# Ledger of designs, part 257: VHH binders against q84jc2

Target 1, 232 residues: q84jc2
Amino acid sequence: MSKMRNLVEEKFLEFYESWVIQLELYLHQLLIAHNNNTMSETELRHLISKLTTHHKAYYTAKWAAIREDVLAFFGSVWLNPLENACSWLTGWKPSMVFRMVDRLRKSRVVLVEAQVKKLEELRVKTKFDEQKIEREMERYQVAMADRKMVELARLGCHVGGESVMVVEAAVRGLSMGLEKMVKAADCVRLKTLKGILDILTPPQCVEFLAAAATFQVQLRRWGNRRHYVTHS

## First folded at step 15 (VHH)

Design nc4 (framework vhh_7z1x_3)
Fold by ESMFold2-Fast, scan of step 15:
Structure nc4 (fold): chain B 232 residues (1-232), chain A 127 residues (1-127)
Amino acid sequence: as target 1 above (232 residues)
Amino acid sequence: QVQLVETGGGLVQPGGSLRLSCTASGFTFSDYAMNWVRQAPGKGLEWLSGISWSGGSTSYADSVKGRFTISRDNAKNTLYLQMNSLQPDDTAVYFCAKEGYSSPEEVQRIWEGYDYWGQGTQVTVSS
């Protein structure tokens, strides 16, 4: 059974592998900073800025890629099966980052009451935004089972100028719908990450980013080990 | 700050006409292709029409070809959809969608809290 990757998949695979290597290097710097209480606020802000820029670069590359082939992000070839299984609309579920924030409450890093209130407000808003997107996804899936879509799928079995044009229009509509949903989810991700970083102090930001990067790197390692064991 | 605001929807009788407008701000409107998409109650998104950055090329779904006309005014940062011979099946929320190359500036605008897609405008065709 042969599987061919298209050009979009190949380019993003190359980008993602490099991006993860750089994330691991930043994680090392975050862990050093977390263990070094003498680092200045300016130094901590600089490190936080590097991580922020790194995540923005991911979304810049992703949005360019989904414009060309959004389906490449549903069952991504650059992710192992465990990473794919843990995805919500092609990425991390925004509300899940608050579990990492909850760990900050029980560490040597202490949140003041004003921060706790702002984080809870952000959590509620993030959950609300997630639910709106989940309703849109449900409507999209129902539409794919609609009589008109079923009829278009049937017409795709009869190649001809008119049927080809109708199928192409439907595929463009389907791709645009998915692109809209993926970008909406990524917008919630970007706003949630920004919101958390705006609420936290620089040392708390470093601890949060270190926890997030550690989880991402470890999930990849666990999944890669499983794939080797089950397929070797 | 990317903002897309759709207007011009409303209630219209079968056979009637409506003109939808989408006002864009926060990006260089003339650099990007634009689209109209709709979503009928209980159904998924249906792509209707696209127009190139210059207005020199347009495309239409077969369901609207000959009835709808897409156009743009780059001086006014506005996209239009002229809808003629409206049918009950045209009842939907209509959305304006920016289509084009993604940029670091687009990601930065979203990071600062602004939305990428418009909220839509409701079109109801009934007697």
Scores: ipSAE 0.362, ipTM 0.773, lowest interface PAE 1.7, mean pLDDT 83
Fold by OpenDDE, second read of step 16:
Structure nc4 (fold): chain B 232 residues (1-232), chain A 127 residues (1-127)
Amino acid sequence: as target 1 above (232 residues)
Amino acid sequence: QVQLVETGGGLVQPGGSLRLSCTASGFTFSDYAMNWVRQAPGKGLEWLSGISWSGGSTSYADSVKGRFTISRDNAKNTLYLQMNSLQPDDTAVYFCAKEGYSSPEEVQRIWEGYDYWGQGTQVTVSS
């Protein structure tokens, strides 16, 4: 079913396509930096800053779009089915990045004890935050079966102009709740990312960001190979 | 406007106890998870403890686990942090931090820290 793209979807699709292209460019720079030990700390920090700015830009755009239509992000048309399937509340699951860090630790990245401890604390915090959101979502879902849903169900039985307005109001109310949850999740994402970057050294940050970007890009590529999605 | 006011800080000897309070206003307190964080001189922001909206779930950093207890009174719009067995390393400014739901313009603020926190309260542990 060709989902009729609304204006929000179209705009964000365009944004995201451009954003991904830029991400790929940054990924290339990250990989070069990772493989080239000639870059100074200042240069590495600059590169990290570019990436963090890029990620912040994404969430800025996302939140602006969500304000208009949060439902567009549930079943994002700019993502392939694999990307969507791997999404938790419209994005990456925050706790997942720790697995990436763990993988880095098993590779060339040597973390000092203090870093390991901080990462573990962050992991615990992140998991706690995820659980809080999940509980809130559960509460939200239960609440959906409240009077509003009953009203919606009743309205479904009656065709009339007034009923449409009531339905729209009800949907708006539901959307507001969803917006809250999505933003909450994004906050955890941002805090988690920042937390990790604050713990890691610049070279380690570059490696982490490269790994994260690689994963994102590859996930998109893998998904596109399985499902023909034109997102260029 | 969201407001958080931390109180209860002060000077205490090692091994002593303090109870911090955070009074919230400008939002439905019972709908949000709350946290305590601290910042020591020259150090970054450190997360200490979190509590769910209902108070039914709590979490602690290893650095304070077993010594600090987070709680809340939703009827009073107040968050608490009971701090026992205080150590010199606990010297910091302590902040009450609300789980963030911000506007797009506040993404940077969230990146730099928590979405909303108070002015903080100074805790000094010294002999």
Scores: ipSAE 0.199, ipTM 0.610, lowest interface PAE 1.4, mean pLDDT 87

Design nc5 (framework vhh_7z1x_3)
Fold by OpenDDE, second read of step 16:
Structure nc5 (fold): chain B 232 residues (1-232), chain A 126 residues (1-126)
Amino acid sequence: as target 1 above (232 residues)
Amino acid sequence: QVQLVETGGGLVQPGGSLRLSCTASGFTFSDYAMNWVRQAPGKGLEWLSGISWSGGSTSYADSVKGRFTISRDNAKNTLYLQMNSLQPDDTAVYFCAKPDEVQAIWEEGSTPYDYWGQGTQVTVSS
């Protein structure tokens, strides 16, 4: 039974669909820039800025939406099952982007030693931050299971108006905790991306962003094909 | 100056069809994804459909999925919306919009009205 979408889900779905379509455009531009060595550094930086702005817009919208309903982002209806399966705390896993960088290095991108060192430092930091968040999530889950879930279960046995209010309050409390964790995860994502882009040259940034965008777009396409989802 | 001119609207009976067109000028049309949005009386802006720069990807709101089809001709700088099985609830002013303008729908304080054309009125009534 298709879960009835709430207003937050519906709005964000529309946003995301539009956002992805625009991402495809940027991907095209990135690919052109990558294949065209005639673009100036200024032009490349401009393109990079457009992409970064685009990503920032996503998180702006996301954070607005999660204030209303963070639970909508756990099992996002605007994502296909494959995309959801690949999600870590409602998004891409920050450490995953280093694998993309590694792949780029194996292909065409030549990084100087200083860049490699900085990337490695960033990788370690990112992993540390991820683990920290995961530990917090575990603590949260344990706490929920011990306190809130038990309370909810107890309340569920008592059918009454007051019980509903208490349940709602409990859910709100849980949501606040989740929101905090999601924001923390997003911060790690944003910091990681910024870090990578600060280390890379403009041409390398373009290649990296192209790879990232390609991955995102293809993941969506593959998932949609497999599950016969009409969204692209 | 960026100009978007929507045409093709009109009065149609329930179950009828219309084809909207949007002619773009003042910018490189093929460098932008494009969208259709609408505004019904007393309601806010609603996103309906989007299409990538090349036309290779499309998306639809649930409210119009299966009924509306978005397409584009970059050579003519024109965006299209084929609307089938129209319903009274589809009565609205329809606009074509660039992605940034669509995004502004979800941002507080952003009113991209200065960038929009007059739109085209679609009225579905028996």
Scores: ipSAE 0.039, ipTM 0.555, lowest interface PAE 2.4, mean pLDDT 86
Fold by ESMFold2-Fast, scan of step 15:
Structure nc5 (fold): chain B 232 residues (1-232), chain A 126 residues (1-126)
Amino acid sequence: as target 1 above (232 residues)
Amino acid sequence: QVQLVETGGGLVQPGGSLRLSCTASGFTFSDYAMNWVRQAPGKGLEWLSGISWSGGSTSYADSVKGRFTISRDNAKNTLYLQMNSLQPDDTAVYFCAKPDEVQAIWEEGSTPYDYWGQGTQVTVSS
């Protein structure tokens, strides 16, 4: 079991720990805003903007990191095992966010018919984009096992300048393919998040963002507590 | 306070070479990937090359691959573009830019680049 970290892993671990701490602080502010109904629309929009900027900063840092080492995100050292087990292509599964939206519909928040229609249209589009990426990932995995790649793997068992160069070129190609797919998945995440926030009113945005942040924070806490609890 | 300063442009004959430099200040240069982009007269922006924060990963547009080489010196906060085998079609204003691809996905009409420099003019003619 390797405990080694490369520079990408160390740098992103430092970033992610700080990012999660700030997310918890924003969650606290979102819960106060949601529970007290005391903030003006301008104040709510400012808070939503802070969360929006925070989420965009995550993807900016992630895309810089995957450019260096995309494989660091397929078993991330900054995530606990439970967080890793719940990941879909290195992050949250876009269609799952609509389950949180469905909870808003079943709470005390009233969504008007026009919002329900737009959310359903967005849900359908998101699921379509998600399935397209899943098919691309399947094609990628099949292509990795084709005859050419198998022969390159065999050559990699022999030390030599020519064999080494051919193997390195193949590994570079694999990493570029994975980076493209991860960015495609993140594009769906960004567009889904933006789409939901554009449809919802500021109070509804606060409730939605609070639900999403609560899930993320709780999943991390449950996974971290596994080390203190015996189960099964 | 945040500044990007491009230098090294000029008039060069076809087949000639130029080395462009971009000096960054006001942010932690070593934390960001950097790009070179150009705009030819009467045309839109064209992405040319990108380099990761460590310099360990580079990429090139097909139009310049094999002729241009991107590099960086994080100790000097400087980005470079070595341009060889220059062609008349390489005539453009060259900009260095910090990527902001996330904002381009988030907000329709936003450029995928942030913190554009002043640019440096490259003219390739006999």
Scores: ipSAE 0.547, ipTM 0.794, lowest interface PAE 0.9, mean pLDDT 86

Design nc6 (framework vhh_7z1x_3)
Fold by OpenDDE, second read of step 16:
Order: structure tokens, then sequence, then C-alpha cells
Structure nc6 (fold): chain B 232 residues (1-232), chain A 128 residues (1-128)
């Protein structure tokens, strides 16, 4: 089903395509750094900074876009069906990254007890925050079935100028609620990411970021092999 | 709506102390780094201090380092600024400032003057 793209979708699609390309480049650098033990701590920190900046840029752009049209991010046209299927409130599920951390534990990365403890604390916190958001979303969804939505549905059956205004107002209200939820989710994502990076050493950060980037890139590749994504 | 309400300002003598408070509402306070900024008469906005969302990290401008202490209570949605050893040049309106940028969640604060929201401010006057 070819979804008609609005201006926000088109702009973000363009942004995201470029962003992903850059991510792949950074991934390459991360992999090199991971496999090359010759990089200094300063160099590693610089690389980490580049990646974190890159991620921050994504959310900056996202938040700018959702102010205009948050609905564009529900069923994102710039993502393939697999990517969308793996999305939780318009992005990656925060608790999922701990699986990547677990992989690090099983790899050549040696985490000290203090790190393990902190990571576990962060995991618990992240899960709690996710659940909180999910509860809020549930409330939101229940609220959507309230009088406003009923009115909206009724108005949909009657075409009139005044009805259009009411519908628009209702949609705006709903959109604002969704925007709040999306931002809340993104906050958990960002806090989780920051938390992990604060716990890990620079080499460990590089490995973690490489794993995360790899997962994202591969998910996109696998999805694209199965479903053609039309890019502008 | 996002609201920030600064309190605690007043008139103090040089060498005195004040504790400013900022009560936040209309957003998830604990999600954001927060900042204190000030504006003296005829001067631009000056960043003073920032604190991370968790309170685990703080930063200070050189002008206030060692004298001012930023803290927060996320349970109370309140930001604090303990000001010690106040000097006449500290006279200004002090603002609690919320950064807009995504980095607000990551950083220890912003040194830039770009903030989404700030309160009405609280006047601090240091005079003999």
Amino acid sequence: as target 1 above (232 residues)
Amino acid sequence: QVQLVETGGGLVQPGGSLRLSCTASGFTFSDYAMNWVRQAPGKGLEWLSGISWSGGSTSYADSVKGRFTISRDNAKNTLYLQMNSLQPDDTAVYFCAKPEEVEAIWSEGYSSGDYDYWGQGTQVTVSS
C-alpha cells in the first residue's frame, strides 16, 4: 500500500536516509576501532562522541518533526515493515539494548562487578520507565474511546464546515497526547543509552555502539530484502 | 504548559548567602538537565550552572565556581541554587532554565543561552 507522503514525511525520509548512511560510516569506524587495539583512549572517546552526537542529531530532528506531525512517526514511511514491526512507540525499545550489553558480558569484554551492578540497576529502572509509559499509553488509548472520539466518529458521518473545525481540534488534541508519549519514550531511550555509556569504559562503549549500529543496519537490510522500500 | 517558578531572591550584603528554588511543572522534570542563568542590568544572559537529569553531574561557570552549588530534588520537581559569598557583581535576575535540545537529557547543563523555557526570575541584589 503506497502511503501518500506529506511534507513532514518527505523531509524526514530524506534526513533519515542521510542519517543511516552516516551511521554506516560510523559503524565502519567503530568496527575498526574495536578490532584495532592501537587507538588511544582519547581517540576512542572522540569516536564515541561522534556517535553520540549522531544519535542526538536524530532525536533533535525527530522532535522537530513530531512538533509538526507526530502521526507521521506512527507507521513511518522511511522504515520498512520489519523495522516498523520492531518499533516501540516510534523507536527501539529501551530495554532491548540490555541484550546487547549481555552479549558484551559474554564476549571478550570483562565487566567489573561494579559495572554489572550498575547495569542491573539501570535495567530495572529502564523496565520500570517502560512500564510507566505503557500504562500511560493504555490510559491514552482508553481516553481515545471517550466522548471526543465518539463525537469525532459522528462528525465523520456529517460533512460540514463547522464539523471540519471540530474534527481538526480533536485530532490536534490527540496528536498532542501522542507527542507527549513519544517524547517520554525517547527520554527513556536517551537516558538508557546515556546510562550505559556512563557505565562502560571507552573500549566497551565502542563495542556496544558497534553492536547497536550493526543491529540497526542489519535490521534495515533484512527488511529491505523482503520488502521494497520506496525512497525519494 | 511548562512552568518554572523561581523563588528565594532578595537583598543581601556582600559575603552573604541565598538559596534559590525553582519549582517545575508541566513536564517530566526528572527527564531533563536543568540550568541556572542570570541577567544583570544592561548585560546579556549568563549561564551559571547546570545539573544533569539525575543530579549526578554538575557544571559551573568560572564566575561562580566554588561559591554556587546547584542541586535538585526530582521528587519535588525542584531545582536549587545555593549561593555563597555573594558579591555586588552577582546582582541580577536569576532564572531557572530548561533546555530544549535532546542533549538536555544527557548533559550536565547548557552553557548556551538557548532554552525552551524559563521562569519569571527572582531578583538578587547584593549591596552594602
Scores: ipSAE 0.044, ipTM 0.464, lowest interface PAE 2.6, mean pLDDT 86
Fold by ESMFold2-Fast, scan of step 15:
Structure nc6 (fold): chain B 232 residues (1-232), chain A 128 residues (1-128)
Amino acid sequence: as target 1 above (232 residues)
Amino acid sequence: QVQLVETGGGLVQPGGSLRLSCTASGFTFSDYAMNWVRQAPGKGLEWLSGISWSGGSTSYADSVKGRFTISRDNAKNTLYLQMNSLQPDDTAVYFCAKPEEVEAIWSEGYSSGDYDYWGQGTQVTVSS
């Protein structure tokens, strides 16, 4: 008998694979909409709503999973090594999406002055929230080291059944702190995405979501297709 | 055990007033934005009003703005909806709802979206 698989990891792996397949289908629809100048505003808003619902569903599933095992999201088994290497606190770095927004300035649909101003205000706010979380993570890492050292010192040479309970309690406390930080980062992600979509027109939203989904899908494909080539 | 219990409904004449109450238990009420939603006979759910965790921010659907007032008492784990100038269109079962966490953040706590929990509701009938 091998060791029992982590049920949280197994459940989320299954969810994530299905979620990515649906994202690729939505990306196809976004690309068609972007190239179709005859699509109505109502039709565009409906497609944008499907994408926002899809992204919200990801965080609903993620938060259920981190409540049970937040550590599953650090070095996730459902992500390839490239995707894991590009992660900031278990997901995309919020400020990076403004690089995608900057590309919209080169598109057919020109951003008006009011939109540019609101996007810059949102960028500044997002970067501030991002830095606040990074400072909190640094404090957490220092506190983790101090607590771990204290617990290890207390356990000393008396390794027995009672020591297991103390270690489990300490790990639970550390996991709760990480859960709080991951949720804080996800809150910034959700607010940043919502803020961008609220500022942009429906055609601009479609272009932005298509760019974001394209990057996510391509990053996964690049990581999955990596292979060794011996240099002669 | 999570529970939301709505009270205060009843029969009222057009132009009348009612105050609904919702008592929460089984979760930390003061940590969540709360909403009032209703369902008229043969219709889907209609979001009416939302209130932030502290009571500092409120929002209303256009159909009830100026007539309904949402409030909360975190010490009593109770949510209120003061309904004035009631009309026959207001006839519905009224529910208080705790928003799903992600939906609360996305919609800033105010949504006709998904909810983690809601009660059995209280019937409001506006008829002459």
Scores: ipSAE 0.518, ipTM 0.791, lowest interface PAE 1.2, mean pLDDT 85

Design nc7 (framework vhh_7z1x_3)
Fold by ESMFold2-Fast, scan of step 15:
Structure nc7 (fold): chain B 232 residues (1-232), chain A 127 residues (1-127)
Amino acid sequence: as target 1 above (232 residues)
Amino acid sequence: QVQLVETGGGLVQPGGSLRLSCTASGFTFSDYAMNWVRQAPGKGLEWLSGISWSGGSTSYADSVKGRFTISRDNAKNTLYLQMNSLQPDDTAVYFCAKGSDEVQAIWESYGDEYDYWGQGTQVTVSS
């Protein structure tokens, strides 16, 4: 579209393209491991470690970027419209990963009752933390609407140089609040992912990670395939 | 030279409150996640709480969730732990610990490795 990219957007776009290519390579390794059952437990743990390191690298880069420009992550230029439409507070909705967990219950890999219980406890906790963040974000957006109205009213009474400083102050306040909310959401994502992996056996972790990566890759391909050029 | 100095410990009655402080020097405090850990007599280390570099993210062990609040003042290079509804089982030496990095600290159990620890401050909950 006609949106100008800033330095943060350009750098993260470059990072994200490379990160997704590597995710697809790891996905191929996960699918081979899952379908062939030829890898030892040590080899499976090594592969799982590569994936967890890869996801942690994403959050390290993301948090460095949001420190500079958190707004770049709301309607991201490195994501297609479908990916953006499926985003919850700049990323995947934590509770949605349990859809991948539900697939494990129907697969050839058997979940024991103790694992099922722990996964349901984690699901409930994740949904609770997610809902708390949603309420905070809603309150933040309401407060921003009131603040914006006050600023607009003030700008109607004054002309010239003061309006620039007022807008800059408003943007800084918005950015600081949003950075806090985005990091809170990412903490829920990291803890949910870690919790699932801690409950599952290595073969189950491989199946789960393969399902999650497959969904992420396919969502990107579907969005890119269905994208249309517009004149608006 | 990295230094962490914990203060604010003491003797308190069950149900009471204490606020611990940790003053940091020798590194850029605002660049690092910080943690509170404790060690009760004859027991191992227990991670209690963590806070991100900006103060935007916090986490708590189940044993202290709802009773303890972690916070930081980056302008003063100081980390805080507000402890409410103290119980005899909270009796321990409390340590301030510098994390290796924010994402890794959140991913890992904070009860494991830390970059650096202070000397600690004793908290005794007794009548």
Scores: ipSAE 0.319, ipTM 0.723, lowest interface PAE 2.0, mean pLDDT 82
Fold by OpenDDE, second read of step 16:
Structure nc7 (fold): chain B 232 residues (1-232), chain A 127 residues (1-127)
Amino acid sequence: as target 1 above (232 residues)
Amino acid sequence: QVQLVETGGGLVQPGGSLRLSCTASGFTFSDYAMNWVRQAPGKGLEWLSGISWSGGSTSYADSVKGRFTISRDNAKNTLYLQMNSLQPDDTAVYFCAKGSDEVQAIWESYGDEYDYWGQGTQVTVSS
């Protein structure tokens, strides 16, 4: 079944498509930088800054969009089914990025003991924050089955003018709650990303960002190959 | 349009306390980090404290850490600054400053980047 798209979905779809294209370009630069050890620290930091700015731009746009319609991000039409299936509260699961960090440890990158310790601390913190959000989300979902939602269900059978207003109010309330949850999750994502980048050296950051971008791009490619996505 | 109105300033003796309030309007208050900054006579703008959109995270300048406490009530669109153990060098105009971007605020660890601020409230600490 084709999903009905609203204005928010259409706008964000366009944004995301452009954003992904730019990400691929940055990925190429990251790979070049990673393979060519001739870049100065200043140059690497500049490249890292470009990528971090790019990621910040995504969340800025996302948060603007979720103010209008947070529900659009639950079942995002700009993502293929595989990408959606891999999503945790409308994005990547923060703790997953430590898999990429593990990859760094197995690669050319040597982490010093101090880095390993800090990363472990960050991992624990991230996991804790994730669990906290999950518990809150669970509470929220359970609360959805409360008297108010039951009333909405009843109204759904008899839609009149007054009923529409009540439903709209209820949906707004639900949306506000969801928006908070999404923002909370995004905060964990951002803090985790920042935390990792603060621990890693510039060359390590480049490698990490390359790995992250590669994963994202490949996930999208694989998903598109397996599932036909209509963007019209 | 964005409006920030600071209140609660005044004259206090050294060691005294004040609580500043900032009432926000013209934007979704709960979507943005908020900051307190001050400007003393003849000095530049100094960042003092920041608080995330949810209030779950706070940050302080070393100059006020342990003495000042930032908080917010999103239901009231109000930002607060509890100032304890005030000293003469705390004399300044205090401004409420809206974060330019919540994402940026998080990323910069509550740096002094903001896009709007109020008219300020005068705080004078003198014996």
Scores: ipSAE 0.065, ipTM 0.474, lowest interface PAE 2.4, mean pLDDT 87

Design nc8 (framework vhh_7z1x_3)
Fold by ESMFold2-Fast, scan of step 15:
Structure nc8 (fold): chain B 232 residues (1-232), chain A 127 residues (1-127)
Amino acid sequence: as target 1 above (232 residues)
Amino acid sequence: QVQLVETGGGLVQPGGSLRLSCTASGFTFSDYAMNWVRQAPGKGLEWLSGISWSGGSTSYADSVKGRFTISRDNAKNTLYLQMNSLQPDDTAVYFCAKYGDSPEEIQELWSTGYDYWGQGTQVTVSS
C-alpha cells in the first residue's frame, strides 16, 4: 500500500523498539547500582560502559538510516507525538542534559568545586555549538523560501517530464543539507555526554545516566497514555 | 588536513625542566580540548594532561600532578607542556592529541583512542 511506511522507517522502527526495551533494562541496573554501596569502581565503570555502548549503537544505526532517508527522522513514526514535540533536530537538545546535572547538585552525591567549574564551562560550550547549528538551520529554512525554490515547487505541480528532473535534484540537495545538520547535532550530543561522564565520578555517572534514562522512558510512557484521550 | 607538530624535546639531566610545544593546523584550534600523552620504551600509551577549549579547565595524571603544567595560546594555535623536576622515568616520546569531529570518529569516543596525534618529540632524562 502507498500509505505504508517506507523500508527505512520499518527497519528503524524495529531497531528502536528493541533499543528502548534494552534501555529500560539498563535503567533497572542503574537504579540497583545507585542503591548499592558495595559495588566496586570497576563494576560501576563496566555498567557505565554498557550504557555508552548502547548509545553508540543508536547513533551507528541512525547515521546509516539518515544516509538513506533523513526525512524519516523529522516526525518519526517510531516516536509518539509528545516525543516528536520535544525533539530538537531529530533528538534531545544537548543543553537540556544540564538540568539532570543540576539534580546531582541537590543529591547526597556532592560535586566538588573543580567539577562544578568544568561542568559550567562544558555547558557554555554546548550552548555555543547548539546556537551555531540553529543558525545553520535558520539559513537552510530561509533558502527554502528563495524565489528559485518557490518556482521549482510551482513547476513540480505541473504534470510534465522536463520539470521532474529539476525538482528531484533540488529535493536531493535539501536532503543532503539536512543530513549534514543532523550529524552535526548528534556530534554535539555525543561530545556533551562524553564530557559530562569524563568530569563525573563513577557513582555520579550512574546517577546522571539513571536520571537521563528515567526521563526518556517516562516521556515515552506519558505520550503513549495520550492515545485514549485523543480518541475523545 | 589536521596536523599536530610537537617540538621542544631533548636530553635533560634529572631535576631539569623542558617546555614542549604543539602547533596545530587544519582545524579551529580554539574549539577543541587538547591532550598530552607519552609512550616510554617498551610500555603502552600514558595520558598525562588535558585542557579545555578555552583553557579554563585542566586535568593531570597523578604521576605528573604538581610537576607538569598544561597551557594553550588560542591566538597562536599552540599547546604547551611545562615539565619541571624531571626524573629518569619521564623518558618517553611525547605526543599532543585531539579527538575527531566526524560521526565515524565520534563513534570511537568511548574507546579512549585519540583520532589525531603528531609525530611526537623525544624526551630523555639522563645524566
Scores: ipSAE 0.000, ipTM 0.299, lowest interface PAE 11.3, mean pLDDT 80

Design nc9 (framework vhh_7z1x_3)
Fold by ESMFold2-Fast, scan of step 15:
Structure nc9 (fold): chain B 232 residues (1-232), chain A 125 residues (1-125)
Amino acid sequence: as target 1 above (232 residues)
Amino acid sequence: QVQLVETGGGLVQPGGSLRLSCTASGFTFSDYAMNWVRQAPGKGLEWLSGISWSGGSTSYADSVKGRFTISRDNAKNTLYLQMNSLQPDDTAVYFCAKGSEIDMWSEEYTDYDYWGQGTQVTVSS
C-alpha cells in the first residue's frame, strides 16, 4: 500500500481538528470561571459536565477508529512530532495528571487532608494499572519479535506482489493485540480522570481541567511552531 | 531579546479617543497574559487592564472600567487598548507589560516581569 493516509486517518484527522477547536472554546470558559470566581456551584458543575462529555466524545470516536485501524494511532498524522513524542500507548500517561494536581496543591488550591489521602490512593492504583499494561506491552513486543523473525524468513521465499500481501497480513495480525492494549490504557485514563473529578470540589475541578486543557493546547502549539531550544 | 513596542499615543482633547498598540517579539505571545499600566507625571505606576493568554478573560481598574477596552490578536503578536471618553487625568506614559509566567493559574494580571518603552498620551485642550 502506497497511500500516505488511509480513510481512517483522514476521517479522524477531520474529527480531531474540530475536537481541538471545541476544547479551546471550553478552555476559554474554564479560565473565565476560574479568574472571576463568581459562578454558582450549579454553573460550575454544568461547565465540568461539558468537558467530561467532550472527552467522552473523543474516546467514542477513537475506539471506533482503532477498531478499523489501530496502527493509525501509533504514529498519528493528526498529531505533531512533539505530541507524538509525549504519547504513552496513543495518549497521555495516566499518572502524569497527578503532577498537575500536586502543582495545584502547592499554589492557590487548598486541598483538605481527606482529599489528599484519596488522591494518593488513586495515584497508587493508577500506577499499578499502568504497570500491568506495561508488562502486557513487553510480552507483546517479545512475541512480535519472534513472529516477525518467522515472517521475515518466509518473505525471503517470495518476490513481487505476493511478498506485499504477506507483509500486509502479518501487520493486520498484530493489530488485535494492540487494540486490546490501547483500550485498556484508555480505560485507565478515563477511570483516573473520573476519580480525580469525583474527589475534587467544583472550583478545584475547574482549575484541574483548565490546567490539563492548557497543557494539551500549549503542547500542540509549541510542536506546531517547532521552536528550537538553544543550549546556552 | 524580549521586545515590546508601544505605539498610538499622542495629544487628544478631553472626551476624545485613542487606540494604543503593543507589538511583541522574542517570546511566544499567545502563552502569556498581557497588561496595560500607566505612569502619570509625578505619580507611581497604575495598573489599568489585563487580558488572559487566550483573550477569554479581561480585567479593569475602576478608574478606566467602561471607558477602556483591552484586546489582543495572537496571530499578529499585538495587544491593544481602546481608550474612549479621555479625561485630563488620563495624561500619562502608557506601558505594555508581559505576564511573568505562562498564564494558567494567575488571578492577578498585575504579576508582570517586563515593560516596553512606553507611549505618551496627553489629554489637554
Scores: ipSAE 0.000, ipTM 0.096, lowest interface PAE 19.1, mean pLDDT 80

